# VHH binders against q9xhz8, part 4

Target 1, 326 residues: q9xhz8
Amino acid sequence: MGDTKVETISRLAQWRIENFGPCSFKKSDPFKVGIWNWHLSIERNRYLSVRLFPELSRVSKEQPPVAKFVLRVSNVGPNRRFYISPVYEKLLRTTDDCVWHVDSSFHGRFTIDVEFLDLKICPVNGGEASPVWPTDATMQSISTQTTLKCLSRMLEESILTDVIIHTADGTLSAHKAILSASSTVFKSMFHHDLMEKESSTIHIDDMSRESCMALLSYLYGNITQEEFWKHRLALLGAANKYDITDLKAACEESLMEDINSSNVLERLQEAWLYQLEKLKKGCLMYLFDFGKIYDVREEISSFFRQADRELMLEMFQEVLSVWKPV

## First folded at step 1 (VHH)

Design c10 (framework vhh_7b2m_4)
Fold by ESMFold2-Fast, scan of step 1:
Structure c10 (fold): chain B 326 residues (1-326), chain A 122 residues (1-122)
Amino acid sequence: as target 1 above (326 residues)
Amino acid sequence: EVQLVESGGGLVQAGGSLRLSCAASGFTFSNYAVGWYRQAPGKQRVVVASITWGGSTKYSNSVKGRFTISRDNAKNTVYLQMNSLKPEDTAVYYCAADQSYLGYSEDAFDIWGQGTQVTVSS
């Protein structure tokens, strides 16, 4: 019913107003530009006020637009007049984020244009704004997705595998190139010791097949957060043993996130064993600075029987640092 | 020979309780950490709760305050007491034994049970 439809082409949206009078309000039908549905609204009191805003949705809430754009109002007919807004560059969430006041007496029939000069997705918390339209960054993202799909297929379909991994309870096939690129230890094994042959065997007898598959999934770029969380202790051990520093750091960050009274002694032991300085300090602060040592009284004896003497000395030093003479 | 067997699953109404058991055979149970995992249809397996050989417990955020994991080394059994069950707790529950958290072994391995179905109706 009426002239609420907005036509779009490329980066231009045009709304044709047919019947607009004094003290009137009108809102457009939704129109799609980028990943968002948008609305234009107009209202007239003393001035014509033009608004551009995204339609309220999960997409607009979680991935709100940062838009660079120009608004234009023009009449139709022999006395062609137009008003052009300043160039706006704004994060748009609500109907009030972009309001353009036009000192205009346009009534009846006129058009409202939006020309988008740039459009980016802004994540709600943190992260860099990502462009909607093709850029060098867009091509890099597409290229990265293609590469990850190729690596995933190489692993899942065993395409031209050249190494067999013997785990505690099974075997896996992999690629020397991927292992060598990700690990100085694997690189040394294949180049120096084995003289790079068509097929080779390595033994990872201290990992299950499932945990070792999670390691390969990480190296081939297709590990899920659930798989990572499930296997993070086995992955930590592997990252330490095979010198995969990024994975070791990721495991430490993960283990830092959920320190509590039920796991702090285990985390402290892990931090000591794998030289995780940040996790070690976090555990010591949890136990002694926050007084949580009293919550682990039942476990402390078993812990002390297994703990390294140097770790026990660091725990004692932490007690001394927290409990000042007065 | 080396085996974990889950039991205690079933159908329960929302707000109800179930107690799952995991019986171990063929290995020295007291030397291993044991965890409970679950897998809902169309989802990957996720950790629910774990208990170390020393008795320290860890819970996922979705079950903290509602579930309790415990072990009885004399019976080679780990328990998962599930209280205030919700429809979203519906899944196949798996028991797994991992390397000891307080002592690392070159004989590290993952032992998994067959799973037990838990269905929570509204």
Scores: ipSAE 0.000, ipTM 0.098, lowest interface PAE 22.7, mean pLDDT 80

Design c11 (framework vhh_7b2m_4)
Fold by ESMFold2-Fast, scan of step 1:
Structure c11 (fold): chain B 326 residues (1-326), chain A 122 residues (1-122)
Amino acid sequence: as target 1 above (326 residues)
Amino acid sequence: EVQLVESGGGLVQAGGSLRLSCAASGFTFSTYDVGWYRQAPGKQRVVVASIYSGGDTKYSNSVKGRFTISRDNAKNTVYLQMNSLKPEDTAVYYCARLGSFYEWSTADYDYWGQGTQVTVSS
């Protein structure tokens, strides 16, 4: 019989005490909640002192618990009387970190409950505390990872592919459903173009196989930052041609990140060509608000000869907006 | 009028080689995928090899490493070079313009040639 045994269910631990007298001390057997083994101890002199603490181990030393919990002491009988602690929220390392003093008249037989309201791991290296129990955010993250793994496998293993993509230097297999869901242009091609609908083939001859694979990796959710950065200009062209709005916006943000004197005129031309308003504004600010136009003075004449008239007007207006007479 | 005309079939000993040719007319050859199918007596037509407009090739597992498909866009011709022939390769070989390509189905091809007989003796 376990006068020291603690029974657990979910977030609740209960210790049933069968014989406890005045000036007595008892310590429970270890019980597992979360990643830790826990103990309860009770000591009676004038007051009942209840302690909750993790068992000393590598786990409790390196990954100590931050616990939010309530303690309850109750008699075991037809007329249930009880004492409830305040809600505690504590980093628990030692036997002294949680001591609850109860003015309790209970002798002999009673129960001690611990109800954990929240449990987190607090790394000693100063990292953020992480939850022990699943949350909506945790489940959404797991679900998202499962879905992305599924989509990646569909592409990498060619699982039930139903369209062949012919690029400039190779072919790729893909899924009409994913292309159509991602692009109004692809959706229209499969719905209205008899050749594309019947042959289950599409031609993207203006992209290399490598850059087109990067496009598919984006659409199937497995593109890396390195792949995206390498192919972002090809991806911008594809996003514009196939009306992939989110990808077009992502390419614009990426191109804004590394504006410098060696690329600003090319970025400005790209922004004009693809109607990228944020990138256009960023380039104009770089040139005129930051005074970097003087760094590209030798290149500006060639740019000036090739640039669109409306773009030239916007550049002139930007000059006027930052110009301040002495 | 779309036409595909095969040639180059014949009788060959096991371990020998043959080259099949398919002359295409009536469409812009360079923009279309084309392939080779075969049909053994009493069996359904099965895919052998395909070559896409961009030059990429695809082979069935039974011929991979032994057969090579190629195209000459200037001559509107597709070729199948067959090496290390086996008695199991005996079939009528058909040239086809690919109408759609999905999971090696015979229904994927929209125009077929008349076929050329290949017989591999033991």
Scores: ipSAE 0.000, ipTM 0.068, lowest interface PAE 27.6, mean pLDDT 79

Design c2 (framework vhh_7b2m_4)
Fold by ESMFold2-Fast, scan of step 1:
Structure c2 (fold): chain B 326 residues (1-326), chain A 122 residues (1-122)
Amino acid sequence: as target 1 above (326 residues)
Amino acid sequence: EVQLVESGGGLVQAGGSLRLSCAASGSIFSINAVGWYRQAPGKQRVVVASISSGGSTKYSNSVKGRFTISRDNAKNTVYLQMNSLKPEDTAVYYCAADWESYGLDETAYEYWGQGTQVTVSS
């Protein structure tokens, strides 16, 4: 029969059946939706049964579809009648995974529609199901890539820079908009009554040009792990001074990764200075819960001469919390 | 528009049998469901039996085991086989069809035949 072809547009597939009745079964030609070829079949065996299934292939076996869809059967003509299935959401591997029984006596000419509401790839290795069509997450990922490329170009090519940063050993060009969006301190600096209207220079004299470039690379979204690791202490100071909270948290995480007997007292002092609660607790746990205080016993006197009295009190309280008179 | 024509009514003695036919015609390709209703003198019209387009059947409690509804889709005809008739089965029997099309699925719509008289004498 010439009526086995299915027409598709985006998420809709339509099969136009022209002569159904003398044959109790018809199967459509394959049609492509997503990464799969699909078939529809229809049979009369007490009632009308409509099936949707992927064509047996390596793709359908290794990456089977999880489909959310609706089936519709409708007649052709001025007195249009139709039946709509429930919304199905199924993992489709076999011809029996989706069978819709229609209490309908449709004969001759009618159409079968399948409208996909959602379609995902479900790997047989137990990995996370991935969407076939753009989702908010997919569009945000694409948008993020475009934005990062634009920001990187603005910094690397100095596209319409409007501020000069004077560092300890050189100058850098940047954008007031990026700095203001990233830091409430920079925002205030550019919009405060004390700044000149025409001022295009800021001073970050406590950073080297190289460290300040790492800060800009972070703000423009193109910093590498190597650059971050190399400059993390300078970045911590900058994040604290300019109120860049996510950078400050990232520096704290990084400093947690390599706590050892040679740096724990300095890390504890840094945690105290910059109010890094997670790092502070990590250092205290390293020293007292893991008993590493004995590895720095000789250095502790020097540390206490420099340390804040409140920090020394917290250390003493931690000793008391670990030691139990049992 | 769907037209329904009933036939097969008549006079029969208690315990006898009759077969009613309902022939459907019109501009639609098929009808969704067909029901048999009856109305005794001075009483409200009540459902007797119904059959879906796929052949699923329902019967009122008063006729279960005695009446059988069936259909011939090729002839667009529905039958009601009535066995073991009782005087209380005396009524005008109506064939009614439900059909859905775009624009009517939001409101139940029912086509009715003119009726056929069934009289069961005691």
Scores: ipSAE 0.000, ipTM 0.072, lowest interface PAE 25.5, mean pLDDT 78

Design c4 (framework vhh_7b2m_4)
Fold by ESMFold2-Fast, scan of step 1:
Structure c4 (fold): chain B 326 residues (1-326), chain A 122 residues (1-122)
Amino acid sequence: as target 1 above (326 residues)
Amino acid sequence: EVQLVESGGGLVQAGGSLRLSCAASGFTFDDYAVGWYRQAPGKQRVVVASITSGGSTKYSNSVKGRFTISRDNAKNTVYLQMNSLKPEDTAVYYCARGDDYYGSGSYFEDYWGQGTQVTVSS
């Protein structure tokens, strides 16, 4: 028949009914909005009943829609009349999830509109509903991915590098702009740098080429979790020296994750050296509140010979706060 | 044939109120949406509020909660009640006849009034 086709533009779907008598039921052809094919159906019993539902498929089963929408029924004649539904917001899985009952005398020719106000994918295995149409958060995510690819290419392909970094065992090329934007220390160094050539040289002799490359990978946005974990102590030292506060915080969080009896004293010393308050308190809790000090009895003497006196005082005060005097 | 005539503009102090009216003639008023727009000196004309033939309303974020649009089909008139006026509301206010839908981003105005000046002093 001629009147089963639904026309769509953006978030609007319109079904033009040419003749609704003498039959009391019609179902539209499928129409695509978002990732789903949809159907509209109309049925007249006591009321005109309008239904909106997704076509049964793997997509609608595994990723059903949560839709916010309005339905409208309008005649096409010279005495134009229309009815508008309430705003619906529903998880749509079956033909019965959205039924709009209209007290309408419409017969013959009329149109049915669906206007989608919002549309989300709701995974049946749990997880958060994700929007179908771009939001500010969606655009930020896409823009961020594009920017990260750009920065990664600048480092990997050495595109217009203007500084050479001499490490303990090799050299690396980088960009003054990226280093200055990420570090107040690098910014200061380059601000007062007098150079004859377009490129300049800096020395990071306390890092290996490999660990310094991990630092650059972090700054250019392409560091992997494996690289970060492997180099986190060297990255902590660099973050402290070059005042890269976000990296310093990330290293502290990482070092908190695997505190154990074999590393707690070294972690406590690093926390003291780099003024990492969360890691320091974590180590002190591990030793004294969890009673793990007994697991490091043999190592504690060597630790105390090297430890700062103020750190030793804090350890003593922690003992006094946890243990009752006897 | 189609005419839209705005009235009710004037000078008001910050925090005050004004009610604008738009009188329509030359078309079947009940069949069309009508919107209020404003244009400040040196800026582009922007939408303020709109109302569909069925009475559904839409507001710009800058006026939501302060302005109310309504229509009287018997009088072929659309009103804009402006409360808690701010100096940045100073503009020429226009009414326009438009298409009777919003969500597709295709709301399009085909006839405009001459405008009415609203000035809000600080």
Scores: ipSAE 0.000, ipTM 0.069, lowest interface PAE 26.1, mean pLDDT 81

Design c5 (framework vhh_7b2m_4)
Fold by ESMFold2-Fast, scan of step 1:
Structure c5 (fold): chain B 326 residues (1-326), chain A 120 residues (1-120)
Amino acid sequence: as target 1 above (326 residues)
Amino acid sequence: EVQLVESGGGLVQAGGSLRLSCAASGFIFSDYAVGWYRQAPGKQRVVVASINSGGSTKYSNSVKGRFTISRDNAKNTVYLQMNSLKPEDTAVYYCAAELYGSSWYPLDYWGQGTQVTVSS
């Protein structure tokens, strides 16, 4: 009486059967695991047959479960006897997708357990199966968002700043710890400043306040794509000067994205100056392999007068590599 | 039905070696962590060594450097190579499978055991 209720804790569901006779059928009340309501059913005919299936709904139709699980049938008495299923891994849509036949004489009082080892959502019209329960990646994502909000607030609200940055046209407040962690150059600059009586001061006179703010926004994790694009040349210079390798690589990738006839010679000069091998090769390929040097005929003479001799030699070698005589 | 069958036990002289095998059936072997346990007369069953589904191993302090656990997923078998055996290693050795991520069914899948006797 009233033994249709399934109790759940985390990944475990347990159904307690109090009176089950021969040629009997019982279906459990729905129980929630993951995003689905589930049912267990039990039937005795030739075998004891245990079924696990999701309740028919829009959720189970459009986002059916791929479940990895184990079924167990056991008595509750002092003589503990049990049967356990193989580990199943199945896409479950209907009442017939999981049927476990138990060679068991169990009657009367016993328990049925389901332990879910993994659960994934499988979209009906394609797409990748996605996990239901938190993983290391999920925790890393949550932790990362919390850390980024913290760093953003430290910069925007000037929370316990300990260094003043003098730029070409203004001042900014920042944190020595964050600058030192992001740059070996900044770390070295602060290493000899061990006895503080006043806040430390650094000079970045070769950057505007606005471009230096973009640098800080990058280091504190809140730079926008618009700010990055606008200041990418100033950020490239800073990344090179302060040895911020990830930022330098990001600037190089950005500068490769929009190579055209109006900027290729300037990009090639910048690639040479800052030792950007990918950008240099991209510019050389654009000019010589794609034949775009004819589009810069008027500018090339001025470029050659200002260009480094070693760069000019590399350009000439690229011409020779493209033009292959028999 | 899940079944674990141990073999390879026997009588051996101190300083000798034995290799125990545990053959698994009725479950997807590669998904389970598997361990070796032992029980001497009148004592509690204690862990000897374990290997998880990824191949990472753990050993009890009493057997480190002497015993090696390994698995062969193609044969659904786990092995315990026992070297430099001592009389104190005398026990019934049990194979047990642990469901990865399971908190409710740890070690519910036990074998019947195999006797190891080390004489002085």
Scores: ipSAE 0.000, ipTM 0.094, lowest interface PAE 23.1, mean pLDDT 80

Design c6 (framework vhh_7b2m_4)
Fold by ESMFold2-Fast, scan of step 1:
Structure c6 (fold): chain B 326 residues (1-326), chain A 120 residues (1-120)
Amino acid sequence: as target 1 above (326 residues)
Amino acid sequence: EVQLVESGGGLVQAGGSLRLSCAASGSTFSIYAVGWYRQAPGKQRVVVASITSGGDTKYSNSVKGRFTISRDNAKNTVYLQMNSLKPEDTAVYYCATDLYTYGEPFWDYWGQGTQVTVSS
């Protein structure tokens, strides 16, 4: 035959009808858009009826399309006329789910276009519809992956490093631009260094080389969950010292996840030292609202010997608030 | 809804010819393809030939060159011209429609069947 084939480009499908009579019916060959094979059919009786539907298959049955699309019928001659459907947004399962009735005298030669504006997979067993085509979020994700790979290489291969970090037990090389962008403290340090034309060296003597490498991994965007968890206390100290606010918040959140009777007093002390209000309240709630203070009876006395007096007063006030009925 | 009625079967000698007719009624505008199937005693039903609304035809290897499928859209009738018949062509012949899928095995309506017997 010749006129059952549908041509596709990206989100557009076009079916060219070469000869269509008054009481005629035609169905197109399947064409692929998204994860589905589709068909178009046309019929003329009272009016021209255009149908769009997915080919019956396991895919269309288990993962049916929710499609947002426009249909267009156009002649191909010198006196070009066209009709455009409303914008449809439909869950399409059967041949009857999308029927467009065109009040048109089109016969003989014309084209039928389908322009998909959006396509989503709608699982039969529930769950949210998921998009088929890339979005701004998808492009940002791809761009982010590329950027992280580049930053990782800069650190691993020491590509044009311009600062040496001297730690407690070794040295690391890094980039002033990355450090300055991530920390106002580092930015200030390097501004003075550049003005004085000194060799660019910074001292982080209160961190091990391993912990400092974890800090760099965070700043260059390639830290693993395992590395973060292992070094989160050292990272908390660094985040506080170098004013890396997002890292400080991430450390606080991590420390809240595993509060237990063996660490709650230490976590409370760290929360006090670094002014972590959420973690402090979490520890106080664990001790007094959940009644876990009795699990740390022996440890509480040594904690009181070393703890700040202001913190001890705050703990006493929490005890009083629990014993005071509303 | 669509109804299919087969006719034209009968007894014929080997080497003879028969023409089967399948008349469709009802919502015929929804018919995308019509196929002929056959079922011999004790065997599974198998496809013989099919024709789409656009006129495209397909044949099983066992009947290529001997059978011809055609249609008359004005009469809503599909024909199967069977030439050079062999004893192994003996079967009940059914016509079926595909309302939803072109060339796929999703047939929505079947006729009652017509017997073809080829004697040696």
Scores: ipSAE 0.000, ipTM 0.110, lowest interface PAE 21.9, mean pLDDT 79

Design c7 (framework vhh_7b2m_4)
Fold by ESMFold2-Fast, scan of step 1:
Structure c7 (fold): chain B 326 residues (1-326), chain A 122 residues (1-122)
Amino acid sequence: as target 1 above (326 residues)
Amino acid sequence: EVQLVESGGGLVQAGGSLRLSCAASGFTFSSYDVGWYRQAPGKQRVVVASIYSGGSTKYSNSVKGRFTISRDNAKNTVYLQMNSLKPEDTAVYYCAAHDYGDYVLEHSFDYWGQGTQVTVSS
């Protein structure tokens, strides 16, 4: 091995120096760790100075490394001596960003190790630093993607389906295990089926096949934002009926996002019916705090004929709140 | 969105007949249990007759044998045929749709109509 070559394995880089005299300078060949080529340099004057820096390139300029690492210098021979740096955590751009001074007189043959403990990309555009190596978050993301692909295939290819869902205008096949895991109501329903050996059939006649497919897409983890938006009212009803709490909350948040004069009374009624407190308060704020009640004056008479007296009381309290601080 | 509209009420003499209709819109009518309720002045609202999504029926003792509840899922309508009417049948009659069944432990919802007045003179 030449004395400018750095050997790498995983997160460790080792430079073997064969001949280093007094008042000498040496720079290593580039070695690759992560997305960067790196150099080590050594210089002796009063003490030994060890430097770690990325090779100047477009990659290192646009995506500079934030590295957490330790440097080690070890002699070769019967009397083993070594020196270990503090743990460094630095943004590395230039030859001067990491300089380690060693108060030892190592001459001739010795090794310099770099052990990278963590390595991140820091974009110059001020974005968030991103890890180069797998982390628990990275592995969880990969695992989640694999699981979602599996669930999607189970639904799309009808792999070992064990329940038939009869909707208003068609049938769908699904899995009792997934329905039971997502809904206490479905779990109770299938517990009875298991004990009495009933047919594997359920009726969701209050949903269209299309909206029920959107419910299944949600439960199997492959629903799109477009599908969710299109079916959010049917999904709200289903989430309420089958006690799917997270879906019910997601529907409420979605309905909050586009409150306007054409839908506010309908959404207030839905919020009252399904006990959606955030949506109810949002609609009341839209109508009374933002003064949008004048935009719905023609529709409001019809609304009041159908509105619950407690809802009307809350509307009056909101009016009073707007005109009287606290 | 959900709406129930009652019709067919009016004034009738004792021993006469009336047919009430309840038209439903904004939900999948065929999956709901539907009931007729009545409220006389100064009295609590009481159940008169119920028809379940499967077609089975239940009647209060005061109307059993005189009233018949039926549904037409194609027209999203429930009917109450009232025969041999008595002055004590005088009340506002309400239609209600119920979302309850063996599988819904909580979160049951009732949709109510506005009511239709029935007056039976002696």
Scores: ipSAE 0.000, ipTM 0.082, lowest interface PAE 25.1, mean pLDDT 79

Design c8 (framework vhh_7b2m_4)
Fold by ESMFold2-Fast, scan of step 1:
Structure c8 (fold): chain B 326 residues (1-326), chain A 122 residues (1-122)
Amino acid sequence: as target 1 above (326 residues)
Amino acid sequence: EVQLVESGGGLVQAGGSLRLSCAASGFTVSDNYVGWYRQAPGKQRVVVASITSGGSTKYSNSVKGRFTISRDNAKNTVYLQMNSLKPEDTAVYYCAVGESYYDYVWGSTDYWGQGTQVTVSS
């Protein structure tokens, strides 16, 4: 049998109709594609009308499908004929959202196919549309997880390390290839050694072993938020020294999050030293636009003794931008 | 409504070449996948080549390296360039939309339309 049953394989659904006469209507049993149960219906008056719609449920009401698909009607027999719809791309909520009119003489036995080319979930509560089937993004996510696991193991198990890093209070083993790919400075440092095919040693004497391990954790893709937050000032210094631009930007964003009266002058000095324009503007805004300069009156004199002349000029210009004379 | 008209078949000697054309109406070739099938006397229909909506091509092992499927979106036409033809390539060649559909649903050799005859002499 199966004149109401729809068979599915992957993105293809097929409804085999056993008996269909003039002025007839048939509706399929529900079939599952994606997260929805679907129906096909056919109706013949002057022409054949084919409908595709999701079964009315809480799922289809709250998370309706956006579907890209093709409909096909084919007879069964020695003289096989078929009709194919245009490619449809529609948000499907009701039985009338997709109606395909076919000028067809099909009666009795024939098949109706739905081939889904793309399918997305579109939440009505204001959520973003999300794909149902694996996309390039899905495969990139899986591939990224595999790559990060491999990089993490290379560092944790010291798999084929070829460089020794001497820090202020200890040593670490790493890979020239990863350091060179992450930093133009490291690449330059290793150029001669790579040509000579020798084990190399580098000195990062301005970092503790713990802070340098955090740098390596970042480069090998396994740094935690807690580790990053703890070492963000040391990581900023390293990112600047070794020209690791994404890390430098991440440190700047982090330092913006907790500007207060106890750290603003230090943050402003760091922003100046490392040319962090966003952090510098944030500190200046905190001090002058929010009037927090009065919270640091005692420290400001010491700050001015150490501050660069150009930084002092920018502070003065910010004062002039917010202060209106009476 | 889909209409497919095959042309370009004929008689050719072994080692020769033929180019088959499939003119389509009722659908857009660039939005669908189209395949070439062949049916030799007394044998089952077999898939020869297909091209997906994205332009990816697939060939049967018996024709790989000799046949090339292509399309002209402006003319809504699919082509099969057949090089280094062999007597075993003798068959009626059909174009069909949704190659995976035909393979899944039917092991039948029945096609819509007449096809185009290719005869390769020894």
Scores: ipSAE 0.000, ipTM 0.076, lowest interface PAE 25.3, mean pLDDT 78

